# Designs tried in a protein design chat: VHH binders against Malonyl-S-ACP:biotin-protein carboxyltransferase MADC (madC). Part 31

Target 1, 317 residues: Malonyl-S-ACP:biotin-protein carboxyltransferase MADC (madC), of Malonomonas rubra (o06926)
Amino acid sequence: AKWTELQDKSFLEATARERAVGIVDEGTFTEFCGPFDKIYSPHLPLMGEAIEYDDGLVAGVGKIGKKPIFVISQEGRFIGGSIGEVSGAKMVKTIQLASDLYEEMVSEKPDLPEEMRPAVVISFETGGVRLHEANAGLLAHAEVMDQIQNCRGRVPIISLIGSRVGCFGGMGFVAAATDVIIMSQFGRLGLTGPEVIEQEMGKDEFDASDRALVYRTTGGKHKYIIGDCNYLAADSIRSFRETTTAVLQKPMEEIETFRRIGSMEKIKEQIELVKLSVSLKPKDSMDVWAHAGNENPESLINMTLDEFLAQAKRLKA
Key: E = the ipSAE of ESMFold2; O = the ipSAE of OpenDDE; V2 = 0.75 times the mean of E and O plus 0.25 times the DockQ between their complexes.

## First folded at step 12 (VHH; framework vhh_8dlx_2)

Design v2 (from k2 with N50E S110Y F111M Y113V; at its last look DockQ between E and O 0.33; V2 from the best seeds 0.00; counts 0 for: pae E 18.6 > 2)
Fold by OpenDDE, look of step 12:
Structure v2 (fold): chain B 317 residues (1-317), chain A 124 residues (1-124)
Amino acid sequence: as target 1 above (317 residues)
Amino acid sequence: EVQLVESGGGVVQPGRSLRLSCAASGFRFSSYYMHWVRQAPGKGLEWIGEIYHSGRTFYNPSLKSLVTISRDDSTNTLYLQMNSLRAEDTAIYYCAKGTPLYEALTKGRYMDVWGKGTLVTVSS
């Protein structure tokens, strides 16, 4: 599809590559280790599993204006977007390249304009570690997080969560470690997937087939209210692009304020949230919404995004 | 003008070590990746390794155990330490300047300026 057509495409329904190409300016995207390079899992063939020549992860670099944008985009259609050795390495190296470019640029020009500051954008669509490559996948998570930390104060990292699979497992931690999280109302973010929760806690505690419950627990609206998500975008590549662009226009110092972790202040805030949870003993997310000041919390569920953003109250720290 | 001048080449006996130098001028040396490449007689170019502006190094796996690349940004000098030299290491050794990283990533061109090379002959 043409780049202009991609802009109107649903972010939820788009392929990883469409998301990657569409998030940067037209004609600027260069893919790393693309399908033609045939860099795939050495483990999957041994297990008789199908492979993808890009190992289900699109990585590359483009531009938004003068800003280099390193893009990572997970493909949920390939083994649920789970991370293995190769896909993990691609993530790690892509973030590292952003850091390296920044360092090179400031070495040449210490007064680097903000508009030229490299950034990383990660479209998450994953259940976490690839079971076929568990150890490698776990290591990849750690290494990615290490790179994220290395980028602090230098290279902003933006999470995009609006894909079908959502962002779960260890990758939930990875997303949480980034500077800014942008979701759609159809995005989902969590640590433990709904099915796993049901398996461990029972259907009475959590029915994974209850999609409404799932979204109240992990969906964009809920995450926005509780502060795990910074911005909500409409379900289109255009909307995510526009939101990303707007965020990246902010100075790095301001972008850092959107972090959920990484400082003593953030830890203290988290502790307060835990205390609140203990005291509130919510039975449903709607209880939390009500506590946040939403007088009719049930009305938020079917509310349009624009209406939601206009009136939804967020939890106070 | 960007200039690279290799030195330190010559005739050495097998098993010996040799250190090559590359003097850089005409650009901000400390800001760029630098490379070593060699060409043996009758053979194509072989990439030896690179060093980042941060000092991080990457090597050709076939040569990793035999070579060390380093840099001195205060003197704009790139080094190649070679140990346990063999006859097969006979070659012209070139230092090369890396392209800016973004261009390298998008255009696939990793080196834009080369020295004239220095000949290393390993012979008994």
Scores: ipSAE 0.606, ipTM 0.879, lowest interface PAE 0.6, mean pLDDT 93
Fold by ESMFold2, look of step 12:
Structure v2 (fold): chain B 317 residues (1-317), chain A 124 residues (1-124)
Amino acid sequence: as target 1 above (317 residues)
Amino acid sequence: EVQLVESGGGVVQPGRSLRLSCAASGFRFSSYYMHWVRQAPGKGLEWIGEIYHSGRTFYNPSLKSLVTISRDDSTNTLYLQMNSLRAEDTAIYYCAKGTPLYEALTKGRYMDVWGKGTLVTVSS
């Protein structure tokens, strides 16, 4: 009942551990712990011992059906919402273990059934940092990106974005590099946080306290319309789990077609979006939504998920 | 039967380096985590580090500046390189067979077979 009750919990309000446990099958989650749970990182002393010891990142392995699912679930409140060296090292290790497991399974059975293929699920919750102010964070981003690249074509990596802090900064690029992005309407994704945008541009250009503006420019509905996320889920662990499960039933070949970074097809798509943006000269997301074919784009802002999915038109690029 | 045989121990002066070897037989070496552990005279066991099938290593933080673990799956051999040795590094050094990768991730890490150890003495 405890796992079953967790399925109804708001993804937005869930803890990192609740999200990790709830995404995989009941009773299958094993958090990485014990006397051998040491992680290499030459930069740990730069971040301070007490803060680095409890970095708020849950990493482990569970199952969805027969698939081993390596889960990374962030709690971004510990270091102002930025990735730290300890949490970055845990992400790297977890992704690497998934790739290593895949290699071992294929070496034993070269025709490994898709139902047995390991996968990685990342529940992001990171704030933004100024790129030139966080050396340790930048190193962690690069190492995580290397591990994501190592998994391409072998181990699918699914991003979940629906927690309170969102997914900003260099982790926005990390999420874009994964194979599939699932967001709730409350999820936020961007290169920098709304408060930093306001600081750089001035309040007249972007007011970070305008909650509707923030959701329109970084939120799940906008990202769905422009194709930056692949799926919208309701704000529940159940909905994210069901969507993740459905994606993982697809063959790896199909999953690879969803990726946003590192393909010529995606580059062409982004070039077309840039050309549209220049010709539209949009001030915010409403102009883009209208160009996608939504006759009354303001009405989409307050629609329920079901209404939105039934009516919203997406950019065709 | 599964066997692990350490070699390369002996007497060394402080500040020098030493490389230990562990010859493995009786199991599929490439499928297992491998570990190094040491025991100084009159002290308990101290875990040094482990190495995965992939070659990825994890170390006891107190020893990470001194040691490097490597493996050669073609010769079923595990290595421990130790540098800048100190008198407190005097110990019996053991290699140990861990669990397979998948079992380690689901059942935890265990060391089921140990070698007999090789003695390293650091003295002037």
Scores: ipSAE 0.000, ipTM 0.166, lowest interface PAE 18.6, mean pLDDT 73
ESMFold2 (binder alone), look of step 12: mean pLDDT 83; pTM 0.832

Design v3 (from k2 with H35Y F58E S110A; at its last look DockQ between E and O 0.60; V2 from the best seeds 0.67)
Fold by ESMFold2, look of step 12:
Structure v3 (fold): chain B 317 residues (1-317), chain A 124 residues (1-124)
Amino acid sequence: as target 1 above (317 residues)
Amino acid sequence: EVQLVESGGGVVQPGRSLRLSCAASGFRFSSYYMYWVRQAPGKGLEWIGNIYHSGRTEYNPSLKSLVTISRDDSTNTLYLQMNSLRAEDTAIYYCAKGTPLYEALTKGRAFDYWGKGTLVTVSS
């Protein structure tokens, strides 16, 4: 596969591997193959082994400039839940490796240049789970959250949400806990699946069968306006890569100011923001957009990304 | 120059414990993963375990209940505690310095230096 061709590929349509390879610099991606529980054997890291796609997760390391980038890219084609035992361990270990590399580099050079600081990029693609997620998958969510906490202030973690399945369920909380969330307008992000929201709120307030409503309440433009995501990118690997690169040029102390969840009170605040958005009883998200101060919210729907970013007013921005 | 010197080997009876040491010099010991590996007579290398610079450990699952790896960064010393020794534990035991992590992950070499080893013979 040609890296240059990937840059123009739709992020929505790309496979997990295409997204992982395309986000980092050409020729720099090394995929972690096989189980991670013996990654430090004499045959580390088992590179060049047959690629196994059946665990639903592509993980590896590459570079953007001089910065090592640990990539985690989900493939939503596996039915075993948002994150299973094997893919959960792979995700946890990949984040641990990023932290370990940072510690090694700072130990050797305490004044480590920002341009060399390792980072983690997670490209989410997981649906919400009802009755289909094993207990091992739920435990893995907690372990990933622990690793994200351990990286705070040291290794920036960037969430990318623009894939076909979206980012729902427990992985919605995981994404919210990372430092920065980048979405495309086609990305979807939620704490629970649309059907669970409908069940709790009733069809008068939220109709999950209304696909336009689902996209407008969980979609990237809406999430940007209500402050659930930090950046919008166009639907291309290039745009996600460029946005990620720009974010990672910021000093770490600035990056961590973008976090939406850092404590229980911030989690409660985010839940209340979602409740506010739903309590307006909107026919669609444009009622919420109008409440945020957009005089003609219908005009925002078909704007180019640049026009939208220049004109859209954000709730509590 | 990097030097790793294992010590503490010898003849020991089955069921006993043994503690091996590895004195390290010529590099910043606290910055790197450290490993223990062994080689039984006529056999290939076997990974025993490793310890991160943070103190976290990982072990070969077949040996996990029998070994403990520790490090003392103030004395640049790596340790291997072995318990309930068996005849099959007879081997030359090596300590090894981890390759810088990015290189290890991208080039596939876990160790860049290891010592001459210390022989452990478990015999009755």
Scores: ipSAE 0.609, ipTM 0.820, lowest interface PAE 0.8, mean pLDDT 78
Fold by OpenDDE, look of step 12:
Structure v3 (fold): chain B 317 residues (1-317), chain A 124 residues (1-124)
Amino acid sequence: as target 1 above (317 residues)
Amino acid sequence: EVQLVESGGGVVQPGRSLRLSCAASGFRFSSYYMYWVRQAPGKGLEWIGNIYHSGRTEYNPSLKSLVTISRDDSTNTLYLQMNSLRAEDTAIYYCAKGTPLYEALTKGRAFDYWGKGTLVTVSS
């Protein structure tokens, strides 16, 4: 599809590659280790599993204006977007390259204009660690997080969560460690997936087939209210691109303020939220919404995005 | 003008060590990746390793145990320490300047300048 056509495509329904190509300016995207390079999991064939020549992860670099944008895009259609050795390595190296580019640029020009500052954008669509490559996948998570931390104050890292699988497992932690999280109302973010919760705790505790419940627990609106998500975008590549662009126009110092973790202050805030949770003993997310000041919390569920953003109250620590 | 001048090559006996130097000028040395490559007689160019501006290094797995790359940004000098040299290590050794990273990533060229090379001959 043409780049212009991609802009109107649903972010939820788009492929990883479409998301990657569409998030940067037309004609600027260069893919690393693309399918033609045939860099895939050495483990999957041994197990008789199907492979993808890109290991289900698109990585590359493009531009938004003068800003180099390193893009990571997970493909949920490949083993649920789970991370293995190769895909993990691609993530790690892509972030590292962003850091290296920044270092090169500021070395040449210490007064680097903000508009030229490299950035990383990660479209998450994953259940976390690939079971077939568990140890490698776990290591990849840790290494990615190390790279994220290395980028602090230098290279902004933006999470995009609007894909069908959502962002779960260890990758939930990875997303949480990034500077800014942008979701759609159809995006989902969590640690333990709904199915896993049901399996472990029982259907009475959590019915994974109850999609309404799932979205109230992990969906973009809920995450926005409780502060796990910074921005909500409409379900289109254009909207995510525009939101990303707007965020990246901010100075690095301001972008860092959107972090959920990474400082003692943030830890203290989190502790207060935990205390609040203990005291509130919510039975449903709507209780939390009500506590946040939403007097008619049930009305938020079916509200349009624009209406939601206009009136939804966020939880205060 | 970018200049890279390798030195330290010569004839050495097997098992010996050798340290090559590359003097860089004409660019901001500290800003770029630097590479060592070699070409043995009748063979193609072989990547030895590279060093990032951070000092991090990457090596050809086949040579990793035998080589160490380092850099001195204060003197704009790149080094290649080679240990336990073998006859098969006979080659012309080149230092190369990394292509600006964004360009390297988008155009697929790792380095844009290289020296004239220094000959290393390992013979008993």
Scores: ipSAE 0.779, ipTM 0.912, lowest interface PAE 0.5, mean pLDDT 94
ESMFold2 (binder alone), look of step 12: mean pLDDT 78; pTM 0.782

Design v4 (from m8 with A110Y F111M Y113V; at its last look DockQ between E and O 0.60; V2 from the best seeds 0.67)
Fold by ESMFold2, look of step 12:
Structure v4 (fold): chain B 317 residues (1-317), chain A 124 residues (1-124)
Amino acid sequence: as target 1 above (317 residues)
Amino acid sequence: EVQLVESGGGVVQPGRSLRLSCAASGFRFSSYYMHWVRQAPGKGLEWIGYIYHSGRTEYNPSLKSLVTISRDDSTNTLYLQMNSLRAEDTAIYYCAKGTPLYEALTKGRYMDVWGKGTLVTVSS
């Protein structure tokens, strides 16, 4: 499909490639072809044709304005197993490239304009075992988390969650570690605030099992109200692109304020939100929405996105 | 303006080690990843590896245990350490400047400027 047609396409219905191409400016996306070693190979200029390698993850680079955008877009059809290891390595290398580019640009121009700062956009679509949400890509997961940590304060990383499968398992921790999470109301995120706190503090310091029940609702409206995501977008590539663009126009210092983890100050804020929710002894998500200040929380369920954003109160510590 | 000058080549006996140098000028050396490539007599180019500005390295898997690439940004110098040399390591050794990263990723051209090379002859 043409780029203009993609803008009106449902983000929920779009393929990983359609999401990747549609998020960046028209005509700017260059997909990294696999195997990943060929992307770095000194022999690439000698190749007579592009070779596409489909491993369930679309990665590439494009632009929004002057800003280089490294895109990672997951395809839910390629879930788990050995493919998961390859996808993880591709994520690691793509984030490394963004960091490497930032360092190259700053070494050339120490006062690099914000409009030229590289960024990473990750469009999640990853499944898991329906009985439990374990992610077997342990080494790749750790390496991805290392690269995200390496980017903090330097290269903003934006998570997009609105595709058919959602974001589950270990990729929930990856999403939580990024700077900004944008969801649609159809987005599903399997990880909760208590589990994020436990990951950062260790189970001996904070045990999420006592505090996660109501937080296990995965939908975008709930995640927005409880602060697990930063922004809601409509179900279109255009809306995700516009929201991403608006976020990336902010200074890096402001973007960093949206993170949920990565400092003790941010963890303390998350703990206070969880304490508030637990002290309410809630039966379901509606109780939490009510305590966030929504007098008739059930009415929010059926609101359009615009109505919801105009009225919904978010949980505040 | 961009110039790369390899040195340290010569005749060495099998089993010995050798360190090659590449003096860079005309660009901000600390900003770019750098390559080593070799060409044995009558053969094609063989990529040895590259080093990122941060010091991270990647190597041709066939050579990974035999070579080490390093850099000294204060002297704009790239190094190739080679160990346990054999006759088949006889080659002209080139250093090459990495293309600016965004251009390399979008245009697929990974090396834009090459040195003239330094000959290493491994002879008993």
Scores: ipSAE 0.537, ipTM 0.791, lowest interface PAE 1.5, mean pLDDT 80
Fold by OpenDDE, look of step 12:
Structure v4 (fold): chain B 317 residues (1-317), chain A 124 residues (1-124)
Amino acid sequence: as target 1 above (317 residues)
Amino acid sequence: EVQLVESGGGVVQPGRSLRLSCAASGFRFSSYYMHWVRQAPGKGLEWIGYIYHSGRTEYNPSLKSLVTISRDDSTNTLYLQMNSLRAEDTAIYYCAKGTPLYEALTKGRYMDVWGKGTLVTVSS
């Protein structure tokens, strides 16, 4: 599809590659280790599993204006977007390259204009660690987080969560460690997937087939209210691109303020939220919404995105 | 003008160590990846490894145990330490400047300037 056509495509329904190509300017995307390079999991064939020549992860670099954008895009259609050795390595090295480019640029031009500052954008669609490559996948998570940490104050890292699988498992931690999280109302973010919760806690405690419940607990609107998500975008590549672009126009110092973790102050804020949770003893997310000041919390569920953004109250610690 | 000049090559006996040097000039040495590459007689170019400004290194897995790359940014000098040399290590050794990173990534050319090379002969 043409780049212009990609802009109107649903972010939820798009492929990983479409998301990657569409998030940067037309004609600027260069893919790393693309399918033609045939860099795939060495483990999957041994187990008789199907492979993808890109291991279900698109990585590359493009531009938004003068800003180099390193893009990571997970493909949920391949083993649920789970991370293995190769896909994990691609993530790690892509982030590292962003850091390296920044250092190169500032070494030559210490007064680097903000508009030229490299950035990383990660479209998450994953259940976390690939079971077939558990140890490698776990290691990859740690290494990615190390790279994220290394980029602090230098290279902004933006999470995009609007894909069908959502962002779960260890990758939930990875997303939480990034500077800014952008979701759609159809995006989902969590640590433990709904199915896993049901398996462990029972259907009475959590019915994973209850889509409404799932979205109230992990969906974009809920995450926006409780502060786990910074921005909500419409379900289109265009909207995510525009939101990303707007965020990246901010100075690095401001972008860092959107972090959920990474400082003693943030820790204290989280502790207060925990205390609140203990005191509130919510039975449903709507209780939390009400506490945040939403007087008719049930009305938020079916509200349009524009209406929601206009009136939804965020939780204050 | 970007210039790279290798030195330290010569004839050495098997099992010995050798340290090659590459003097760089004409660019901001500390800003770029620096590479070592070799070419054995009758063979193609073989990438040995690189070092980044942070000191981070990557090596050809086939050579990793035998080589160490280092750099001195104060003197704009790149080094290649080779240990336990074998006859098959006989080659012309080149140092190369890394292509500016964004260009490298988008064009797929990772080295843009090469030295003239220094010959290393491993012989009994």
Scores: ipSAE 0.862, ipTM 0.928, lowest interface PAE 0.5, mean pLDDT 94
ESMFold2 (binder alone), look of step 12: mean pLDDT 82; pTM 0.829

Design v5 (at its last look DockQ between E and O 0.52; V2 from the best seeds 0.00; counts 0 for: unsure alone 62.4 < 65)
Fold by OpenDDE, look of step 12:
Structure v5 (fold): chain B 317 residues (1-317), chain A 126 residues (1-126)
Amino acid sequence: as target 1 above (317 residues)
Amino acid sequence: EVQLVESGGGVVQPGRSLRLSCAASGFRFSSYYMHWVRQAPGKGLEWIGYIYHSGRTEYNPSLKSLVTISRDDSTNTLYLQMNSLRAEDTAIYYCAKGTPLYEALTKSHGRAFDYWGKGTLVTVSS
């Protein structure tokens, strides 16, 4: 599809590559280790499993204006977007390249204009570790998080969560470690997937087929209210791109204030939230919404995005 | 003018170690990836590895266990440590300056270099 057509495409329904290409300026995206390079999992063939020549992850670099944008985009259609050795390595190295470029640029020009500061954008669509490559996948998570920490104060890292699979498992931690999280109302973010919760706790405790419940627990609106999500975008590549662009216009110092973790202060805030949860003993997320100051929490569920953003109260730590 | 001058080559016995040096001038050494490449007799150019100013290194997987690249930005010097040398390691070894990173990424798929030295010959022979 043409880039202009991609802009109107649903972020939820788009492929990983469409998201990657569409998030940066037209004609600027260069893919690393694309399908034609045939870099795929060495493990899957041994197990008789199907492979993808890009191992279900798109990585590359483009630009938004003068800003180099390193893009990582997970493909949920390939084994649920789960991370293995190769896809994990691609994530790690892509972030490293962003860091390297920043260092190169500041070495040449110590007073690097903010508009030229490299950034990383990660479109998450994943259930976490690929079961076929469990140890490699776990290691990949750790390595990615190390790279994220290395980028602090230097290279902003933005999470995009609006895909069908959502962002779950260990990758939930990875997303939480980034500077800014942008979701759509159709995005989902959590540590444990709904199906896994149901499996462990039983259907009576958590029915994974109850989509309304799932979204109240992990969806964009809920995450926005409780502060796990910084921004909500509409379900289009354009909206995610515009939101990303707006965020990246902010100075690095301001971007860092959006973090959920990474300081003692943030830890304290999280502890307070835990205390609140214990005291409130919520039966449903709507109880939390009400506590946040939303007098009619049920009304938030079916609101349009614009209405929601105009009215919804966020939980204050 | 960009200048790269390799040194440290010579004749060595199998199993021995050798350290090559590359003196760089004419550009901001600390701003670029620096590469080592080699060319064996009758063979094509083989990429060995690179180092960035951050200290990050990447190596040819076939050589990773046998080589270490390091740099000293205070002296604009690149190093290649080679261990357990074999006859097949006989080659001319070249130091190479990386291209600007963004250009390398978008036009050359990385590992691109635009200048290299005259090389230093390493002969591994009993």
Scores: ipSAE 0.534, ipTM 0.813, lowest interface PAE 0.8, mean pLDDT 93
Fold by ESMFold2, look of step 12:
Structure v5 (fold): chain B 317 residues (1-317), chain A 126 residues (1-126)
Amino acid sequence: as target 1 above (317 residues)
Amino acid sequence: EVQLVESGGGVVQPGRSLRLSCAASGFRFSSYYMHWVRQAPGKGLEWIGYIYHSGRTEYNPSLKSLVTISRDDSTNTLYLQMNSLRAEDTAIYYCAKGTPLYEALTKSHGRAFDYWGKGTLVTVSS
């Protein structure tokens, strides 16, 4: 009964725990709350990396149908969702557990049915790393990226962005590196993969001409039009759950085609979209929407989700 | 039937090295975490570490510099290398099969391992 009511709850207003519980099937969520809730866990408490509190991050495992779903849900109410040493380690270990489970299952049954393939769902809500733990936070970003890479082709990773704080800082790059990004219109996503890659690899190869444009246009409708997210969901746990479920029914090879980063082809596509956006020299998002072919871009602002998806035209490289 | 047989124990002098073996049968060895644990006289069970098929290992932080776990999936054998042995390393050493991961993560009374051997005694005496 409470799970059913949760389905109609605003994703924007929901807590990290409500989002985590509501995304998976009723009664299936087991939260990783450290050693206080488990007598014997093979990975979390025995590894000397015990997490005595959530540190602004809810992690656990549940199911959608037969599929094990590892959930990571950030809590923006906790230090703005900032990433520290403990929350970073918890995120890394949760993704690692998903890949470990996949490896175990495939080792037992090499022809593992797609319906049983484990997946990771990350509900982002973060403004970046903590100042007092900056080095640990940056290391955690690198370790999370390493685990995402380890999951490619094996364990799909779905990003959900619709919470109050949004997804900013290095976690914008992390989200871009996952397989699929689902946003609501209230979701905010900061840096994209190309801008972070250019900063890490040098401007001479992947220079974005106007980083201010890329950075200031963060909302879900805009990100959908410019191709920075794959799906737009309504602001409810139900809509995010239904969209996630639909994505996870796809075979892994199809899911991989949604990635923003993972090959030079995908990086070049993203860079061309950024170049196009900059060449327009737009004063706001409406100019970009118009260039994408939306003759009355202002009318899109107040449309319902269904009306928007039926009418909105997306930017083409 | 799952069977785990430890060997290689005995009396050793402090400062020396010792390698323990565990012969496994009755399950698909390559699919599971394998653990080493020990029990010193008058003490509870102490976890040493585990290894998965990929070779990825995790160790009790207090023992990390002293031990190495390895596995040979072609012979279904788990190994524990112990170096610079001390008197406090005197214990019965057990190998254990990891519980299937989903079960271990989701059961309220889940165990990290579901089968273990009879153990092999290591005595460090000078």
Scores: ipSAE 0.555, ipTM 0.774, lowest interface PAE 1.0, mean pLDDT 78
ESMFold2 (binder alone), look of step 12: mean pLDDT 78; pTM 0.789

